# VH-VL binders against Arf-GAP with Rho-GAP domain, ANK repeat and PH domain-containing protein 1 (ARAP1): the designs that were tried, part 4

Target 1, 186 residues: Arf-GAP with Rho-GAP domain, ANK repeat and PH domain-containing protein 1 (ARAP1), of Homo sapiens (Human) (q96p48r954to1139)
Amino acid sequence: ASMGDTLSEQQLGDSDIPVIVYRCVDYITQCGLTSEGIYRKCGQTSKTQRLLESLRQDARSVHLKEGEQHVDDVSSALKRFLRDLPDGLFTRAQRLTWLEASEIEDEEEKVSRYRELLVRLPPVNRATVKALISHLYCVQCFSDTNQMNVHNLAIVFGPTLFQTDGQDYKAGRVVEDLINHYVVVF
Below, E stands for the ipSAE of ESMFold2; O stands for the ipSAE of OpenDDE; V2 stands for 0.75 times the mean of E and O plus 0.25 times the DockQ between their complexes.

## First folded at step 1 (VH-VL)

Design ma4 (framework fv_masavibart)
Fold by ESMFold2-Fast, scan of step 1:
Structure ma4 (fold): chain C 186 residues (1-186), chain A 121 residues (1-121), chain B 110 residues (1-110)
Amino acid sequence: as target 1 above (186 residues)
Amino acid sequence: QVQLVESGGGVVQPGRSLRLSCAASGFTFSSYAMYWVRQAPGKGLEWVAVISYDGSNKYYADSVKGRFTISRDNSKNTLYLQMNSLRTEDTAVYYCARDLGYDEYYGMDVWGQGTLVTVSS
Amino acid sequence: QSALTQPASVSGSPGQSITISCTGTSSDVGGYNYVSWYQQHPGKAPKLMIYDVSNRPSGVSNRFSGSKSGNTASLTISGLQSEDEADYYCSSYTSSSTLVFGGGTKLTVL
């Protein structure tokens, strides 16, 4: 287990992302893609905290089997892990640059700028962003059932990933752009 | 006994600021999404804002976006609404409310008594 | 500002059944199963009667039921009692992850 809570201090799996992220994403992909309101609905605070604590101690040993964990507890644990990163997933140093990139009017130039910014993220951060956006792309493919379209996911993850108070529309736009342009950006 | 008690309402001039508080007791405050809902005198209910159980998600009605900020202090079991750039049309009874379960947007099962905010000269 | 359409008033006699409609669009009522209904007596805070279209909270009489068809949700109150006289509001989740209320319906029990 790591003594710190930064992304670089986490246990890393074969994909060079935190095992916590991999385990949560994998569980939601197996059990939660058709769950109505996935990521919008919150799990129970005490269950989410206990789950996140167990994941931080030894993510590989946590039992995440259908029938043992509510999908909303797992999704909330993932959101809280990402929200609480001291430097943030997109890093504090690059935060404003990512938000400003969302204002570029020309879509081709905007996508090119996002691709450039991804290369400049630390390797673990870059791999984690890619894994997360890939997962959210998958989630929205089931939006007819789960009711979480790209816009809904952007509203949830914008404040979570950029650590805003929910009023900064640019954070949501970055997430929406990355999902909509997943195949070109990654 | 589950209870929500609002405070901080009063008479303020247009353009000024006011902060409302909502004190929660009788339940695990940190496990519930919380809302602010307002009702102008003789009018219907209008949703103002919601905050998730952990404060990570916040959403606002378009009429207050950019002027109002919802926040919570789970260590004090208190919900807040910071209201800036107040307008006469913000005059209303402001209710705090708890979401039914642990998920946002189920329904508001516990309501405070409301606190009146009057914006006039 | 409410976006959902409700009749301004409805009336019934004790023992009768009445239905209140709540009409929105595919971006709210029609798009999601997150419709709730609230009862408000004069001078009192609202009370949750129905959530997620048709679910009753503990303590709410089974005389209250909810349903949805397309862009319209409905609250039905059977076996009307004098204490049911109140204002009723629907609310719905929206595609912007916000919430909107209906304009409200005044129920009079004759």
Scores: ipSAE 0.005, ipTM 0.508, lowest interface PAE 11.7, mean pLDDT 86

Design mb1 (framework fv_masavibart; at its last look DockQ between E and O 0.05; V2 from the best seeds 0.00; counts 0 for: pae E 12.7 > 2, placed apart)
Fold by OpenDDE, look of step 2:
Structure mb1 (fold): chain C 186 residues (1-186), chain A 118 residues (1-118), chain B 110 residues (1-110)
Amino acid sequence: as target 1 above (186 residues)
Amino acid sequence: QVQLVESGGGVVQPGRSLRLSCAASGFTFSDYGMYWVRQAPGKGLEWVAVIWYDGSNKYYADSVKGRFTISRDNSKNTLYLQMNSLRTEDTAVYYCARDYGEYYFDYWGQGTLVTVSS
Amino acid sequence: QSALTQPASVSGSPGQSITISCTGTSSDVGDYNYVSWYQQHPGKAPKLMIYEVSNRPSGVSNRFSGSKSGNTASLTISGLQSEDEADYYCSSYTDSSTYVFGGGTKLTVL
């Protein structure tokens, strides 16, 4: 299994976004935006694993079709992929600085700090973060239907993206901030 | 050959606790989600709980939420069901079943009987 | 979480074809193609007969087939044999990320 592959080792699209991320995000955007509890609900273990393995092997050859894939399997595959990144999406080197940024009280200063930190990320990581946060911003726009507001998404993705066990609330805060300030941060 | 063997069933009084085990063999246990399904005497099948392959996610039927805990030890190829605050309506044969990943249970154990009675 | 609706019992003679229905809602059978059927003989564990509405696992007789229309799934057993006498349960994945079973159908071979 290639669970230990780095983000940059993945098949990349034109925008330096891993195709695996693009496939999942695209499918969920098309089929899952109004799904109740999207990203909170989990798919089937083996199906999610098989999908993830296929995507890791050759993401370009994987074609997700509406009605053929349960959206929760796809969302679970995406979360697992992000969670299992060797250095995390925000890299091991920058992880603490991101968490510290969430403690900045002044909103303008905080936004500025996030911008600075984004520039420090490798290009693939930066592109992936932007794509993911953009997608999550879109998901929360349908919170009245899918019941996934910014806070709920942050609870899910904080631990996933920072590879925590949920004990560090700052991880969720970073994700929450990035979604709330998506327009000005990116 | 895939094998699932449940154990730990017995007779208990209401309010007591019981722990079931399911020993798995014949496949890579850590690659599969596992389920508990129960069947009351003379009644139908009822989904109880699911645990992901690495134990990272768990789901429960509403009827057992807060009382039952599903867990696994992949190093021992064993699935567990901790049942607390048992009720008479929990009386059933409890099956462990494997998740093949297509939203069905392809392999089942022989079941273990749990009887909750005063 | 209500059970899927199955007839309590069905019967047929050897060689006949019988069908067992399984009716759910738009939140389970109607929403997904994740309907399964299980055969259970007395005192035995259930056996998977059909998955994803119409697929047969290896080793299952081609006499067993499945279909779905709307919120109703169906199991058809052709060329009925004495060994087919058993209880049959349908199941479906739900939009609550859970499973629901039907109430079961007792098949009697006359």
Scores: ipSAE 0.021, ipTM 0.634, lowest interface PAE 4.2, mean pLDDT 91
Fold by ESMFold2-Fast, scan of step 1:
Structure mb1 (fold): chain C 186 residues (1-186), chain A 118 residues (1-118), chain B 110 residues (1-110)
Amino acid sequence: as target 1 above (186 residues)
Amino acid sequence: QVQLVESGGGVVQPGRSLRLSCAASGFTFSDYGMYWVRQAPGKGLEWVAVIWYDGSNKYYADSVKGRFTISRDNSKNTLYLQMNSLRTEDTAVYYCARDYGEYYFDYWGQGTLVTVSS
Amino acid sequence: QSALTQPASVSGSPGQSITISCTGTSSDVGDYNYVSWYQQHPGKAPKLMIYEVSNRPSGVSNRFSGSKSGNTASLTISGLQSEDEADYYCSSYTDSSTYVFGGGTKLTVL
């Protein structure tokens, strides 16, 4: 693995998350919450790749101006960054444990297990999960306009964050559970 | 409605040159990367080249590198493929395709046939 | 030859399910979630059926699904219909910033 490949090796902002993550989240929050199909629709590949390369090189110097960057390019850059983490956002070592937690039948026990698993994540991963899920909670608050409810976001982010196929319901269930229980889990 | 229309194909002798064009309509051409993909008669698909939305980056398949040049004119909504030093194995239907999303070909033109023979 | 390995042909009867495999290496299918699948009817241009391993574009039947395990991606077609008879190609991005296609699979609906 080269320097900058892991989440903890990224440039960190004041919120202890990668600068790439908070810049993309901030832009989508400002410009993309009412965009139909946000996160479901993909950005243009060349623009997304150039944007991601610029963010990887120096995320603080990238100028994301309202109306200058297509929201789908920014959302795709964020998804690609998270998907391509060598150890994954939930870490390779903890991945199966998170998926198993989604199958706990008792809702209170399930929420308690998620809280325990979050504490066991490296600090940067834990902070990044919290920031991302908080953002997705905001996205679904505009689902009447953007058409991205909790289930739609889970279909997109399950495979992205757990690096599984889109038919793996457990990965989607973890994302859905974290969004639905954001207030009590974080 | 997204439309991609290829032109410029025909019969040409080995060693000669041919220029293909792809006219795009129904979308903002300057926002999308573009591909050329070919298919020899009775064979499978083979990626040829890609060009970024602003023309800044270009990548080629090893089989055509040094002989083919991809370019675009965003003011005319047109993609080009300049094919030099043509070989009989370059005989194929050449498709123009749009790059929207992560590394996939979302819309394809109808194709234009290039036959390289003596 | 093709960098991605697909079976040359597959067959099924109406109403059945069939699966087409696409095997690469860690440098393409394994390391990336950028596998896409294309349907091509004779004399027609290819049509995107699946992107990013498992996502369907608007207008593609939910009978089509995609998955990946290690270096092998799969396209599954359920409730097989005569109109599904076509050639199917997988594609993947590589760590050399290039794109590769599978050799193609001819689906025959018996």
Scores: ipSAE 0.066, ipTM 0.636, lowest interface PAE 5.9, mean pLDDT 86
Fold by ESMFold2, look of step 2:
Structure mb1 (fold): chain C 186 residues (1-186), chain A 118 residues (1-118), chain B 110 residues (1-110)
Amino acid sequence: as target 1 above (186 residues)
Amino acid sequence: QVQLVESGGGVVQPGRSLRLSCAASGFTFSDYGMYWVRQAPGKGLEWVAVIWYDGSNKYYADSVKGRFTISRDNSKNTLYLQMNSLRTEDTAVYYCARDYGEYYFDYWGQGTLVTVSS
Amino acid sequence: QSALTQPASVSGSPGQSITISCTGTSSDVGDYNYVSWYQQHPGKAPKLMIYEVSNRPSGVSNRFSGSKSGNTASLTISGLQSEDEADYYCSSYTDSSTYVFGGGTKLTVL
């Protein structure tokens, strides 16, 4: 990966969240919560690439304006950034442990395990997971309009966050569990 | 292993109704959106309907809208298609399929034949 | 009517490579990566061969590959075998909640 691709190499905001993540999440929260198919629809490839390049170069200098950036281009840039992280959002060290936790049958035990795993993440990763899951919780609150319920979002973000080829349902299950239990886990 | 088994097909006259069922096993049914796809004899595939994993949203092809109803019972791991006001053009093999992210159909059932003729 | 155009048939000899095209518009093929390909043997259910333009699911031979150029997606089968004789359908996402299939291509292995 390039020097600017890891979470530790990103510009961080006031809440210890990468500015690139904050910019995309904030824009979609303000302009995209009612957009049909948000996160499921893909943006235009070249526009997404140019936006992502700008954000990687200097996220603090990028100002997303409604009418200048399509919400689908911004959502695609965010997904691409997360997919391309060299170590992944949940880290390679914890990836299998997170996926195996999704198989815990007892719901209270599973939630407790997720809390424990969150504490073990590096601080920037933990803050980013919390911000992203909080955002996805808000997106699903508008599912009657945007058509993106918890399951739809989990299918999109499972492979993205765990950097899988889409073959393992466990990645989606982790994301769905975190959204469904947002209040208790975070 | 993932399995989808359709049932309820048969021969009926135009204007009559049928209900198709699709029994799912080998996966957590309530995690997935589900589709009905049909294929008229000697013809290609045609999408019919989709239902989200929790039943919250349902969408239909224009050719069946208002006549067909997709539904699911997650406690029974079963997908349904209620087909009313059947027409000869509805004659087809009906497949249920598992939807992954609403982008593609990763598992299909064996199909059940519906024949609408007088 | 199909929104996606495929040739009605293609043929090839064992060991050759063949390509099946699937042509749509910028809105369903060119600007988006939702094209998938299905193989259907006579009397059997379709099987997913390629998803998201070029990805192979687990268990699909690497003889099958997918690509896209402009508004045309392509399925390429290398090292053609008699077992590849089947109908092939492309599909794409035509709006936020629906899929469309191409008309299908009958592959004959000579």
Scores: ipSAE 0.000, ipTM 0.499, lowest interface PAE 12.7, mean pLDDT 85
ESMFold2 (binder alone), look of step 2: mean pLDDT 93; pTM 0.948

Design mb2 (framework fv_masavibart)
Fold by ESMFold2-Fast, scan of step 1:
Structure mb2 (fold): chain C 186 residues (1-186), chain A 119 residues (1-119), chain B 110 residues (1-110)
Amino acid sequence: as target 1 above (186 residues)
Amino acid sequence: QVQLVESGGGVVQPGRSLRLSCAASGFTFSDYGMYWVRQAPGKGLEWVAVIWYDGSNKYYADSVKGRFTISRDNSKNTLYLQMNSLRTEDTAVYYCARGYWEDYAFDIWGQGTLVTVSS
Amino acid sequence: QSALTQPASVSGSPGQSITISCTGTSSDVGDYNYVSWYQQHPGKAPKLMIYEVSNRPSGVSNRFSGSKSGNTASLTISGLQSEDEADYYCSSYTDSSTYVFGGGTKLTVL
């Protein structure tokens, strides 16, 4: 089952984005954009697991406030949610095609291919990719302070989103391309 | 330094109860999820139960669900396993273990305590 | 039976490399990058060697490496030494928020 088929109505937001995703993204946008190593640094293991389970059971009832939640716990919970998706954010069926698109040498052809592949994703997956990449574009705008440039984010999110062991450089390249071309792809 | 020490094992008759303890030292116990894993004599490892850092959530292997209860006392740095309605197939060395990397691996293990359920 | 399938035994000579497989299903090894490997010497508690498919804890030799392809995870030990002789277990998280172990593989260094 796809991500939209798996989540109940209460777990999907008005924009067809999982409530877990926008709760975490909103919190990090408010409290974490200048945090050094955001997304690279790990939260406390059991606190991250506790937060993620609360979000999985009833994300709408979870209220994240500055001073009550460490940003690294929230960022780790988001990464774990995305990594644990049964079909993956980019889907198993399309995974190889996305990775192969990263090898296209002509930038305009590559960007055009990514736009085509985005349209082919299930609606919830497509909306979630757009929201996540938009957020990562925002994060890297503060890289002078947070030390997370596009390449650093790609290293973290490549394995997370494509469910690799970190050995496949193409996964990172897809993420890097989507962030670098955010304005023209989305 | 970092240590887990199990106790409470012994010989019990089928249908009886036994309580295992695991004393933690050398780390902040309340920051970690904790596990029980068992190993029957000459056999492989089998996961038994997990408890989160604050005691708020627990999961069990199907083979022990409804009979075993995991608990912890963070003020005493101690993990417990209450074993009820014991069966001969529960005979094993019981290890407590600390959760590693977001509680998905077992990084620190105790020496184990033997539980023998005689028939 | 164990939920994850491992060969019962594997052997190698000092200095050689060996690989131990761990095969599950999509609901455990396939869908999650939470595969860990443990070394157990006779009469001793298990020791974590690999976590999250391919990561080594501090103090574990780089002769030990992990990988995964589909529903099968693998532990590779290079430059075999006599002290590597032990039982090796894989473990994985499952979609039911539970944990499963492989049946174990006895490594003999001849």
Scores: ipSAE 0.007, ipTM 0.478, lowest interface PAE 10.0, mean pLDDT 85

Design mb3 (framework fv_masavibart)
Fold by ESMFold2-Fast, scan of step 1:
Structure mb3 (fold): chain C 186 residues (1-186), chain A 120 residues (1-120), chain B 110 residues (1-110)
Amino acid sequence: as target 1 above (186 residues)
Amino acid sequence: QVQLVESGGGVVQPGRSLRLSCAASGFTFSDYGMYWVRQAPGKGLEWVAVIWYDGSNKYYADSVKGRFTISRDNSKNTLYLQMNSLRTEDTAVYYCARDRYYDEGYFDYWGQGTLVTVSS
Amino acid sequence: QSALTQPASVSGSPGQSITISCTGTSSDVGDYNYVSWYQQHPGKAPKLMIYEVSNRPSGVSNRFSGSKSGNTASLTISGLQSEDEADYYCSSYTDSSTYVFGGGTKLTVL
């Protein structure tokens, strides 16, 4: 596998998501849910870069075991992978439509629109969004300990997933809406 | 238009206290982490403190830990720095600055600063 | 005494390129990609020039570029102009979830 490939060109697991995403999410679910500042705190640059490079080369051969990796290195690798996707997780073509959906005032209409937009995503992107939001829902369930509530996660993942420079607050709102409505949307 | 305006600086005696304020406008204050950074006359920049967007986490430079307290009131769009047990080496221009999403840790907008002079 | 080491001064002529170094340890610059650079004109507040080692904010000239090798980050300014004359500071995140600044470099455009 080459670094910098689009989401559809990644190694896919049995759940039709990139193995990189599965490996990182699985490890953080096992070891990182109570880690203070998970996803806010950065990992060590050299360890994160080497981990991400290994995952991009052959994610199936990378085994993350409790005690052998710092959770912040793994969380940083996942964020960098998602941020660096050439077409983005929500795709460049559908990006504005997702951001506009966040402005719908009627809650039931908004949720219905998100469901509609999810089925319009390419299968790999759709499955990856579902897996990621499910994971973030799990992370925020431990917010009393890890200090990462829904809004905190939205601030981190909005710019990451929509590839903004932090100026578009709608990106964070999409992430927050998907987490808050996880049980209805997914 | 993002604006940060510091106030509360002045001349104080060693051992006394002073409270600084930073009024924010032009953005959703409650979505951003905030910093205090200081600069002694003719010297370089020194990070003082950071506070998360919701006030839940705070970190301090070792030089001010136990003496200074950072806080915020999101309903008033205002950042504060309570400075206790002031020392002559605390003399500096104090800037408030905004964090562009707290996982990235950089100072994207700065106020004009307010001068604090601790005279001996 | 700053945590990050910068040269006290650097100089260049209009049109030339200069590089300012920022040296830390593995606990800050070496192991984190959160190096930022700030420009400060006399009597003014600092302005963000580079973030996350090499990224430029909107409105910052592409004459400014950042890089990192090991424990040393570098700011390079090409095509020097008189308005570039200022103090330049680097900053980095640390293992302690704190932030440190370099001592600053005075750039003189002669």
Scores: ipSAE 0.011, ipTM 0.587, lowest interface PAE 9.0, mean pLDDT 86

Design mb4 (framework fv_masavibart)
Fold by ESMFold2-Fast, scan of step 1:
Structure mb4 (fold): chain C 186 residues (1-186), chain A 121 residues (1-121), chain B 110 residues (1-110)
Amino acid sequence: as target 1 above (186 residues)
Amino acid sequence: QVQLVESGGGVVQPGRSLRLSCAASGFTFSDYGMYWVRQAPGKGLEWVAVIWYDGSNKYYADSVKGRFTISRDNSKNTLYLQMNSLRTEDTAVYYCARGSYYEDWYGMDVWGQGTLVTVSS
Amino acid sequence: QSALTQPASVSGSPGQSITISCTGTSSDVGDYNYVSWYQQHPGKAPKLMIYEVSNRPSGVSNRFSGSKSGNTASLTISGLQSEDEADYYCSSYTDSSTYVFGGGTKLTVL
């Protein structure tokens, strides 16, 4: 309950997603795509916490300058923001339905189901999922240098986005499916 | 029952090589990062190496970097540690341990019983 | 040579509470919330008691709790029992993506 505000209560940027999300994604896209272990490696706890607090107070005015912010601090701030959402990125009401969709055997039916579930998300959640998955698709395009392929990203973001303790493999499968089918789903 | 069983330890002379194995059962091995940790006789625990669930990323303690290689065969549910250029200070009980489901979680929740490696002349 | 500093020994009586400290630097304990505690009985493999500073695995007694302040993590054992007598090790992730252990603390229940 002492977690951050819901997505609908966040400051929204030009793309109608939380300013915190687009600023972190933008910084990682500019500076972090070739960083080994991006999103796997942890930032420094105190620096990550200070950065996240600054972003929560006034995300538009936070200075994310190359050389001043370590990419691992920014990536950790983004993960903590997403993990701490009270209702979660995929919403608590739809969480189980998303996880069960990952078990659909027919790939075409699975993709169709994900598209249906995306339409049912609140607009801000839907736009944020699209922006995040698009970003992760870009990260894995540099996996030869950053060593973060689709499976690695799914393992990191599954528990983060579905707020699990890492024991539910279905969460990772949802993330992996969305990255692999980004062009068709979005 | 979740289990890890180490094997391959023994007595070797300095400069020689050994390969340790760790057989996993009772869980989906390919979902977990894995560790090697050692303990010299009468001494404390020392981390040796870690490998990601798919084998794509590996890290080593400075004391073994360049001499030891961690690897895994997910089709056989087996973790390996190839130890080259062994030194007397490598004498220890070697444990394999299971990490987190979603990468190199920083708690090791399942441990094997250990296998003794003695490096002596 | 251990990277994390623990007292070599601590002692307490049954029913008492004791605390074991684990002091590192900003590059490990201070900046990361990836501190674990392990219990080791003589001749046995270690057992995970606490992970990520303060979380207990299923099956670990709530008499065991963890915390962190600055560069020092602490393990507290309340309601001491004879079976708690063991060696206790802390461990932390580092900014080099490596792991370090403390030197260990021998707990004696008097």
Scores: ipSAE 0.006, ipTM 0.541, lowest interface PAE 10.2, mean pLDDT 85

Design mb5 (framework fv_masavibart)
Fold by ESMFold2-Fast, scan of step 1:
Structure mb5 (fold): chain C 186 residues (1-186), chain A 122 residues (1-122), chain B 110 residues (1-110)
Amino acid sequence: as target 1 above (186 residues)
Amino acid sequence: QVQLVESGGGVVQPGRSLRLSCAASGFTFSDYGMYWVRQAPGKGLEWVAVIWYDGSNKYYADSVKGRFTISRDNSKNTLYLQMNSLRTEDTAVYYCAREGYDFWSGYPFDYWGQGTLVTVSS
Amino acid sequence: QSALTQPASVSGSPGQSITISCTGTSSDVGDYNYVSWYQQHPGKAPKLMIYEVSNRPSGVSNRFSGSKSGNTASLTISGLQSEDEADYYCSSYTDSSTYVFGGGTKLTVL
């Protein structure tokens, strides 16, 4: 990995999350919450790659302005960054444990297990998960307009965050559970 | 719908130059990155070069760096490959291919032309 | 000689499942989830079958599936049919912002 194997090796901002993540999240929060199909629709492949390379080079100097960047290019850059993490956002060491937690039948026990697993993540990973899920909670609040409800976001981010083949519904279930229980788990 | 048509191939002697063209239609050419991929007779696929949608960035396989130049003319919906200092190892069918763009797009070669044969021989 | 290692050939009978591996390094398959698979019939241009490890383009049969573990990506074809007989190539993005292909696998349907 040229950008480091762990999230802690990335360019970090003031809140201990990658600058790339907060730049993209901030832009989508300002310009993309009402965009139909946000995160479902892809940006242009070469524009997304160009943006991601700029962010990897010097994310602090990248200023995303309405009218200069398509929201789908920014959302795609964020998804690629998260999916490309060699160790993953939830870490490869804990990946299976997170997926298994999604199968707990008792809701209170499941929420308690997620809280325990969040505490066990490295600080940067934990802060980044919180920031991302908080953002996705905001995205789904505009689902009447953007058409991205919790289930739709889970379909997109499950495979992205857990680096699955897209056939593993447990990954989507984790994302859905974290969004639905955001107030309680964080 | 989407069509990519290569031209410019032929028989050429080692050390000479040749320019390939790829005419694109059925999509907004200026929105997509473009690739050149080659295949030597009876051999596998080898990526040659990529050019971004606006022509601002280019990457090449190590085997062709310094000899080949990829370019595009968005006003003519045409991709080019300028091949200089040709070697017998450059003998191949050269394919034009498009960068993907949709819900799950990444770095696929999503549509390919039928190819144009380049033979470098004395 | 190809950057990604694939078996030269694989065979199966109609109705069976076969799997084709594609092994790279941490600098390509391992680090990136930009693995794609292509089907090529004799005398024809390649056709995209799988992209970003496991996604299928519209119009590609769900008998084709992709996965990845560590530095190895895999293409699985279930319910093997005679028309599946072709050469299959994997491809990956690399640390150098370049692309590499596997050597190709000839699938024979017996």
Scores: ipSAE 0.006, ipTM 0.491, lowest interface PAE 11.9, mean pLDDT 85

